# Ledger of designs, part 2: VH-VL binders against Holliday junction branch migration complex subunit RuvA (ruvA)

Target 1, 202 residues: Holliday junction branch migration complex subunit RuvA (ruvA), of Salinibacter ruber (q2s5c8)
Amino acid sequence: MIDYVSGTLVDKTTDSALVDVNGLGYRVHVPTSTYKRLPDTDEEVTLHTYHYLREDDESLYGFATKAERTVFETMTGVSRVGPKLALSALSAMTPTELRDHVMEGDKSRLTQISGVGTKTADRLIVELRDRLADLDVLEDTSPLSGGSDARAEARADALEALTELGLSKADAERSIRQVLRDNAGIQSADELVRRALKADQE

## First folded at step 17 (VH-VL)

Design d3 (from d1 with heavy chain S57K)
Fold by ESMFold2, fold request of step 18:
Structure d3 (fold): chain C 202 residues (1-202), chain A 125 residues (1-125), chain B 107 residues (1-107)
Amino acid sequence: as target 1 above (202 residues)
Amino acid sequence: QVQLQESGPGLVRPSQTLSLTCTVSGYSISSDYYWSWVRQPPGRGLEWIGYIYYRGKTTYNPSLKSRVTMLRDTSKNQFSLRLSSVTAADTAVYYCARDDYYYEGGDYYDAFDIWGQGSLVTVSS
Amino acid sequence: DIQMTQSPSSLSASVGDRVTITCRASQSISSWLNWYQQKPGKAPKLLIYAASSLQSGVPSRFSGSGSGTDFTFTISSLQPEDIATYYCQQHYDYPLTFGQGTKVEIK
């Protein structure tokens, strides 16, 4: 059983992540909500995983939060609920939203999940109500490791550097904001400072 | 080895209640699946009437819902259809069917895999 | 309700001909589409489920394809025993609905 993977993000698509773990590449299927939280490639990532195994299917699924994994595991443990349906549900709503809609019997909301018609929505309610009632669906809101934290740190470092170079805090913030408007992907404080100083001169 | 067989009267008078029973052999109707009724007027296409899930929930075609009741008797391994206030438009061959499921491409899909032979019910004076 | 429209309503073809029947859903049903064969005086028989998957025991000359709203059913080489009416059926939303049927005859 693989409970998590932690390593370098080699490649990502809208529904998968390829994680290099000391020379082993794991392709991990992810919901859209987890894809949106993945760092840039070549950065470190940790995903909570579930190893889905049956006679005719073997796949690794990964999630940004333990709550998402718990819901996925609970859903796929029910007869007639497959991993594609479970992934679609987690792509469309949070674990808390899914539990609440199932507990309320809200067919209208459940049919908004891609690939879920009224028959499937009714079945989800019947099969999952008792299984989701007592689950802890609290989500970890911390960002996945990677680019978002690095960019925030680069901005803070650049602001400090520019003010030490003589810009007012207001001028430094304005220059950094202008550079990031034009070059949102910058993760180096040095590059951000260099471009901000050029922008301030203009 | 699972078999479904419809039974009930072949002639019903207008305004009366049509009653049919499906007897299932070789499988318990409370173990799994949806169990369905489908009808076919002479020379016409198929119309789904409703199903009962093995856990007991029923769902009916909205066009018939005000007149339809489906029940099951698990001790006899039977499920039944009652259609009230019948007219000539209710003349049809009535089938019971098992609603099975298949794993394909990461999902489960449903289909009617086993059908009874059908029972013609004529609504006439 | 999801309407299922089959085309054509009937056709005649020679033994060995390729036969194609189309089915259009009024709304997306993903791949929740089944095909049934009904011979005169008999109950329907499941041929294809999940739009393209062949039921066990069904000859390989039968096939299906499509997803969303547009589906096709093909008999690659028509045989005399294939005289029947063919129905598509969506299993996505209740009420479950069938196409009006396509009667296939041999010339």
Scores: ipSAE 0.696, ipTM 0.870, lowest interface PAE 1.4, mean pLDDT 88
Fold by OpenDDE, fold request of step 18:
Structure d3 (fold): chain C 202 residues (1-202), chain A 125 residues (1-125), chain B 107 residues (1-107)
Amino acid sequence: as target 1 above (202 residues)
Amino acid sequence: QVQLQESGPGLVRPSQTLSLTCTVSGYSISSDYYWSWVRQPPGRGLEWIGYIYYRGKTTYNPSLKSRVTMLRDTSKNQFSLRLSSVTAADTAVYYCARDDYYYEGGDYYDAFDIWGQGSLVTVSS
Amino acid sequence: DIQMTQSPSSLSASVGDRVTITCRASQSISSWLNWYQQKPGKAPKLLIYAASSLQSGVPSRFSGSGSGTDFTFTISSLQPEDIATYYCQQHYDYPLTFGQGTKVEIK
């Protein structure tokens, strides 16, 4: 099972991220909470993922924190809870908030989730109360960006240098991405530029 | 094949308690689904009475909550409806039904997919 | 309670005609809307679930559309066996509620 995706963010929408991993692009559905934490395109990103697999539906869901993934997995593991509902829940509230509302039986808060009526709220309370209570950790402060500040700075400097050398911004970004796919550990702008130029000539 | 069948007296006197049983065959009521009662007065529309969840929790229509009790007997694979203090307004065909669910577009949606034949209960002195 | 209002209450059409029934919810119910067919002396039969999904075994001439508060049920070509009362039903909030029904007859 795909438990994480780590690579370069090449595109993002309000509900998805496209991550390049060594030449393979993974479209990952993300809650709003994760979307807000995504880096800029061409930056490194690591998502905790859940591969939702049914006979008639296969999708990849990604989260900024392990806690969110765990809650997503817990939610979709109960009867009559689909991935869309689970994603909506995590977009509307934190894992801790969700647990608290479920534990308290607060239907008024749960119905604030898009698409959740009182019947669904009631079902969530019944099905998730014990399961969420058993979760040990619902907080995760791990950064979403897989790169260091040094890497980000190196990228920015390399981009500037390449554009000054006459490359379009788009071409420079593409070249940098290619270099980083092959060498994710590069933290020097000079090295990025050198390799990017070489790659462009090949 | 899952089948539902209502049973009980067809005549109840005013102020007495209406009692019906739904016998389910082909599926255990403790395995999944909401097991429901719906009634229909003669020549009128449908009214949802309440659920008993496969986990045992009951939920009733607020309009009937004070008079309704739903129970289940898992050993007999039956669930029952009791409606107290009946009046002529409670005369109806009573249906038991299964509330199933369907996956569409990343969500599950519920519907009554299997119904009993219905049992007419007349409230009369 | 969520009130479900159907229009019209009754209609008469010819065999082969397109029949359209509307259902309005007093508040948004997303896609938690079902359509049932009930023939005289029989229990309701599920035709459409999740607003637009056709129940297994139901003829393709039946369809549903809509979301939120406004829903439409359609029979593309009315057949003699379609004489019945049709009900919309919301499964979003307790209590679950039905529309008042639409009686469909053939001229």
Scores: ipSAE 0.909, ipTM 0.961, lowest interface PAE 0.5, mean pLDDT 93
Fold by ESMFold2, look of step 17:
Structure d3 (fold): chain C 202 residues (1-202), chain A 125 residues (1-125), chain B 107 residues (1-107)
Amino acid sequence: as target 1 above (202 residues)
Amino acid sequence: QVQLQESGPGLVRPSQTLSLTCTVSGYSISSDYYWSWVRQPPGRGLEWIGYIYYRGKTTYNPSLKSRVTMLRDTSKNQFSLRLSSVTAADTAVYYCARDDYYYEGGDYYDAFDIWGQGSLVTVSS
Amino acid sequence: DIQMTQSPSSLSASVGDRVTITCRASQSISSWLNWYQQKPGKAPKLLIYAASSLQSGVPSRFSGSGSGTDFTFTISSLQPEDIATYYCQQHYDYPLTFGQGTKVEIK
C-alpha cells in the first residue's frame, strides 16, 4: 500500500534513508544507486517504495526510479530470491543491465553481484527471463529525488527563463547566485525566477 | 506429509544403463523446489548427481554430465535418473531428495530437507 | 568446483562431551552451508542450514557457526543417539559439494 514516500530527508547511509513525513519517520532501505541520488539531509526527497511483507519480515524499500522498483518487485516475487539479493543486484547494475544479462544468460556477469553464486545466477536467468522481457514499458529512469540534481535543473531553467525575459546572461547569473546564496533550499525554478527578478529591480 | 521413494533394478551389468525413478507423494513436483539425485558409494561420502528445477530445467554434476539424463513425469508425480555406460565405480546407494529453501535475514538458503530411503544399485558382471 | 574439507575425519568422545567439527571451503561461500547427520544404513538428515540456523525438530545441543570459508559444527553435550557421520555441504556454486564426512563415535 505504500507506493511512495515524500518528505524531509533526516538521515542517510549507504543503504538507507530516514524520511520524515509530518512527524512520522520512515526508514527506507535503498540500493547504492539510489543512495548516490539522495539529496543532502534536511532537503525534500521522494522515493518510489515497496512494502515488503512476510510473516517473519517487514521492511520498506525505496528507489530513485520506477524501473528499479519494478525490478525489485519482480525479483522478490520469484522463487528463492529475497530482498537482500534484489537490493544487491540493483546496487551492482542498472535495471537495463540486469535485464540484458538475464536475457543473454550471462552467468559470468550475474555472479559478480554480491551473494550470487552459479546456482543463484542460473535461477535468476530461469525465473526472470520472461518477467523482464518487457521492462522497456517502465523505463522512466528519471530520479524523483529533490537533491542537488534537481537544484541544478532549477538553476538552469531559471537562467533560461530570465534570459528569455530580457536579462543579459551575466545579470541573470548574478541574480541567481545572490538568491541561492541567501536561500540555498530553493528547488523551484518559478520561485528562483521570481526572487531573481525582485533582486534585479532593487 | 511429503515422501520420496526410489525404485528400479538393484543390479545392472557394466556398460548398460542404470535407471531409477523417484515417486513423490504429498506434493506436486511441478509446484516448487529442485528435485535431486545424490549417490553414496558403500563406505564413502555423498556426491550430488543433478536435479530438475520445478520449472523443468535440469542441471548435472559436470563429472557425470556426459552420461546422465534426468526427466520428470508430472502426471505420475515422478522424476527419474538414467546413467549410461556404467562401471563398478557407479555402485552406490542412490537417494532422491527435495532441495528446499529457508528465509533468514532477507535471503533464501537451500538445503536437502527430505530424502528417500535410498536404493542400492550394484554394477557387476 | 568448491572443495569442502572437514576436520577431523573421525573422533571418539564420551557421553556429555562437547564435540567440534570444522569445515573449510576452497573459496568463499558466504553462509551458504548446511550440516547433515547420517546414521548407519539411513539417509542423511538435515540439521543446520545457513551455516547457523537449526532445522525444525532438531535438538538445541546442535549448533553451527562461521561464514566465508571457515565453519564449525558443535554438539554441546554428546548423546548416545548422536553416533553418526556428519557432512557439511555448500549450495553456492555448481556442482553442489559435500565434505568427506566426520565419523563420531562413543568411547
Scores: ipSAE 0.728, ipTM 0.891, lowest interface PAE 1.0, mean pLDDT 88
Fold by ESMFold2, fold request of step 18:
Structure d3 (fold): chain C 202 residues (1-202), chain A 125 residues (1-125), chain B 107 residues (1-107)
Amino acid sequence: as target 1 above (202 residues)
Amino acid sequence: QVQLQESGPGLVRPSQTLSLTCTVSGYSISSDYYWSWVRQPPGRGLEWIGYIYYRGKTTYNPSLKSRVTMLRDTSKNQFSLRLSSVTAADTAVYYCARDDYYYEGGDYYDAFDIWGQGSLVTVSS
Amino acid sequence: DIQMTQSPSSLSASVGDRVTITCRASQSISSWLNWYQQKPGKAPKLLIYAASSLQSGVPSRFSGSGSGTDFTFTISSLQPEDIATYYCQQHYDYPLTFGQGTKVEIK
């Protein structure tokens, strides 16, 4: 019913954004990954939203990307997965990382999600494997502008450097995507490599 | 409404296999929930054995995993427990139970809300 | 395994007394804790889920509180029908584990 909210960011907390849309204030619950991408207050913001409705709960959830919203919707449409669990997952990992860990059956990585023990991790794998396989667009698709953008060059150089340092291409790409999700403005390959190595070690 | 009933032999010889069946009435075991076995040695506490998720995956207590198998027969709406190589330590009341869930504050919480009456199985020569 | 340490192992109290039982988890389980009542010769009965939420049909004299590692179960005014053994149980990690039980008797 409410697929996006666009307006002035009046207030933000680590897990919510209050958006004024022509005199209506919408409190939108967000994962920490989206919180980190919110502008300063009094700036314009657009969030992709999901209107969660049930008999005894009614809330609006919001995301910086459609991929995140799609994953949230997919997760909450599954037995025994509530919106707090879905937000925790998106706070801990990207849509692509979540899909990869579910498809691999990696309980160790899934239990890194806050509030997720081995029982819940097992349920996520069982319930989401087929549903996430159907979502072909789980990549972080934040496009880089220009034909030879400094960001595009930095990513390419960082990928090359990480693979020469011994990471697999898949691990290097995942680490770089995680760093860029949290720090989209990085234009230095050295900085990407340094942060990606930290993220890989977690 | 929904009822669970254990059935099977009450006496099993050492080194043999303990076999129990839980018959579920009023609900299809393939529609939802975890369908579980819990045991209680006489005068002692409760021990979770394992369960079958409605989608078919089994999960067992690691302490029993090498000796436990659980299966279901959806046409009879039953799920079963086999425990191999039993000893006197396996003497217990065996319960089947439904692992239900509750929504609260944005999360789902699990609990064993419906139990069978229990079946005492004695391991003795 | 998450060990659930329940205290005391037994207690005796008079009708009308307030009874308190504690349960401690060996690691944080957030609020993923249940309380069960078991009368002699009977199956356990769910009283409280999610640490503090009463199951439907459970008298309001029963309550639970806590999160993380430390949990408390309370009977505000003990009744004769409350003679039973009480168990806490976590559903956070496999294996699912129970406390060792607290036997409650009337003096």
Scores: ipSAE 0.717, ipTM 0.878, lowest interface PAE 1.1, mean pLDDT 88

Design d3 (from d1 with heavy chain S57K)
Fold by OpenDDE, look of step 17:
Structure d3 (fold): chain C 202 residues (1-202), chain A 125 residues (1-125), chain B 107 residues (1-107)
Amino acid sequence: as target 1 above (202 residues)
Amino acid sequence: QVQLQESGPGLVRPSQTLSLTCTVSGYSISSDYYWSWVRQPPGRGLEWIGYIYYRGKTTYNPSLKSRVTMLRDTSKNQFSLRLSSVTAADTAVYYCARDDYYYEGGDYYDAFDIWGQGSLVTVSS
Amino acid sequence: DIQMTQSPSSLSASVGDRVTITCRASQSISSWLNWYQQKPGKAPKLLIYAASSLQSGVPSRFSGSGSGTDFTFTISSLQPEDIATYYCQQHYDYPLTFGQGTKVEIK
């Protein structure tokens, strides 16, 4: 299954990321915690993903950390816990916090999750207590940036240069993306600008 | 097909204990769902009493908690309701019901989808 | 406790009429609302779950809408067999609670 998505962040909303991977755009649902950690558009990003497959629902969920993905998988693996609830939980609290509240049976904290009433909180405690207790590591500080600082800097510089040359920001971004799709190894602003200009003329 | 059927005495004396049993057929009560009791006084609305989770945990309406006990017999595929210290106010049709769940928009939502026929219990001296 | 308030308590309409029942929760229950039909001497029957989803086998003339605190149940074209009391019910918090019911009659 799709365990990670790495590419250029094309767009982001409060609950999703659009990542271009060699010309394919993946819309990935993300919790607020991951959204806040997303880079700027046109930057490189890597998300830990879970491909949720049902008969009538296919969606991709992405996370900044493996811990978040693991918790998401654990949550959606129990009865009556859907991916939306799992995302809401991870948006409201860290994996460690969720584990602690579940272990402590703290319904007052769990009901702070959007859409979670006392019944759902009670169910989460019953269903997830043992499963979350079995998780060894719930902390992860892995960065979301999949690209080198050099690449990011080159891209930023190229964007600035192209806009100074009269291209709209949107056109410049489009051209840079196209160049990087064709040549993923470019780390020079000058080379990006050169190729972007050429592409725009064709 | 899953079916629920209430059974028990239709008449209980004041201060005594009301006892009802719900027999479930076509599905094991230990496999999934919340197995619920709901009552309806004559000519009145519906009141949730409580339920047993398939994992065995019980939850009761706080208004009745001190008097309610729910048990299950997995060998017979039955769950039961006991209501102690009954008064005339406890006269009602008692329903057992299955609390099922449905997937919508990325979430699961609960509802009582299968009901027993109901059993009238009258509290009278 | 979450109080569920239905309106109206009773109504009378003609066959073919559009019937609307409202249900208000005392606090937000998201979409954790169900609608039931109860005919005299019978157990309630689930019609709508998750505020707007039609239960399997239920006629399409029945529908539900709303989220949060305000919900609506609609019969697009009232039929004689629809004579019943209808209840909203929240599944969000303990205790689970029902509206007081709406009795629907045919003129």
Scores: ipSAE 0.880, ipTM 0.943, lowest interface PAE 0.5, mean pLDDT 93
Fold by OpenDDE, fold request of step 18:
Structure d3 (fold): chain C 202 residues (1-202), chain A 125 residues (1-125), chain B 107 residues (1-107)
Amino acid sequence: as target 1 above (202 residues)
Amino acid sequence: QVQLQESGPGLVRPSQTLSLTCTVSGYSISSDYYWSWVRQPPGRGLEWIGYIYYRGKTTYNPSLKSRVTMLRDTSKNQFSLRLSSVTAADTAVYYCARDDYYYEGGDYYDAFDIWGQGSLVTVSS
Amino acid sequence: DIQMTQSPSSLSASVGDRVTITCRASQSISSWLNWYQQKPGKAPKLLIYAASSLQSGVPSRFSGSGSGTDFTFTISSLQPEDIATYYCQQHYDYPLTFGQGTKVEIK
């Protein structure tokens, strides 16, 4: 499978990126969240990709984070969920938000996804609840230009540390996300944990 | 080939319970799809009653929810409709149908692709 | 509930004529619209799914278009065997709902 595409961004639209890799151009479908994070044209970019292969459809999908790709893969792996729906979901909400809404059975939030009515929302809840719950990390704020394995590792370590301290996984993720919103440059697990705990006390 | 067939009494008294069974052949109802009931009063349009998902979850039309119960018997490959406290307004041809899905343009869309022949149920004293 | 309104309720046309039926949803249903044909004494038959996709085995003279709230069903050349009532149906929200139907007759 094509797990990533790294090269020069040649063109971008609101829902796609064209990446040149040594003279070969890859058109990659991207969610709005990834589009917003794309660099300018003629700059280097790396996308986490999922090669969607069906009898009647072959397409490449790309994401800023591994978490988004994982969620996309998880979604498209269930019955009656196509790649467009999965992409729309990731455009409308973060992986964590999606998980939370699915777990809570919040149809009102899920129907905010383009093309999702109450029937589809109900299906998503039934089909994805357990699968999304089994995912370890659903948030990744690593930049596209070189999001260091270090950040991902720091986040993972921080999440583990906070959960060991008695926080629920959901609460820990929320706290980490809040910290990273305030300071996206943090690459230390210790610093993340420290700030997350402080934020929860306020 | 997948086939659906409705069976049950054609006459029900007012205030009693209408009971119908749909027998599915050629496909296991526990494998996939939404298995649906739709009714049509004589000379009128179509009304969706509800369905049972292949995983067992039921969803009913809110207008009928308080009176409707759908069950499945996987051993017999059947699903059933019970409608309680019937009145003359419940006189209709009742159809069972398969709610299938189709891939188009990156999405899946649902439709009733296979129907039973329908069973007329008359509510009369 | 999403209301599906068809127009016209009935029509009469000649063999070979182009027939057009419209269906309007009370709110956006994206492309979650199906068209069915029902002949007297028979169950409905799926003709079009996903607003514009032709069901397998259905003649090419049948077509559908539209998205959101406004949809159109077309018979390019009406045939005698097309005498039936046609229904639009939304699969977007609960409860699933049908249009009131359009009765098509031949002059």
Scores: ipSAE 0.909, ipTM 0.962, lowest interface PAE 0.5, mean pLDDT 93

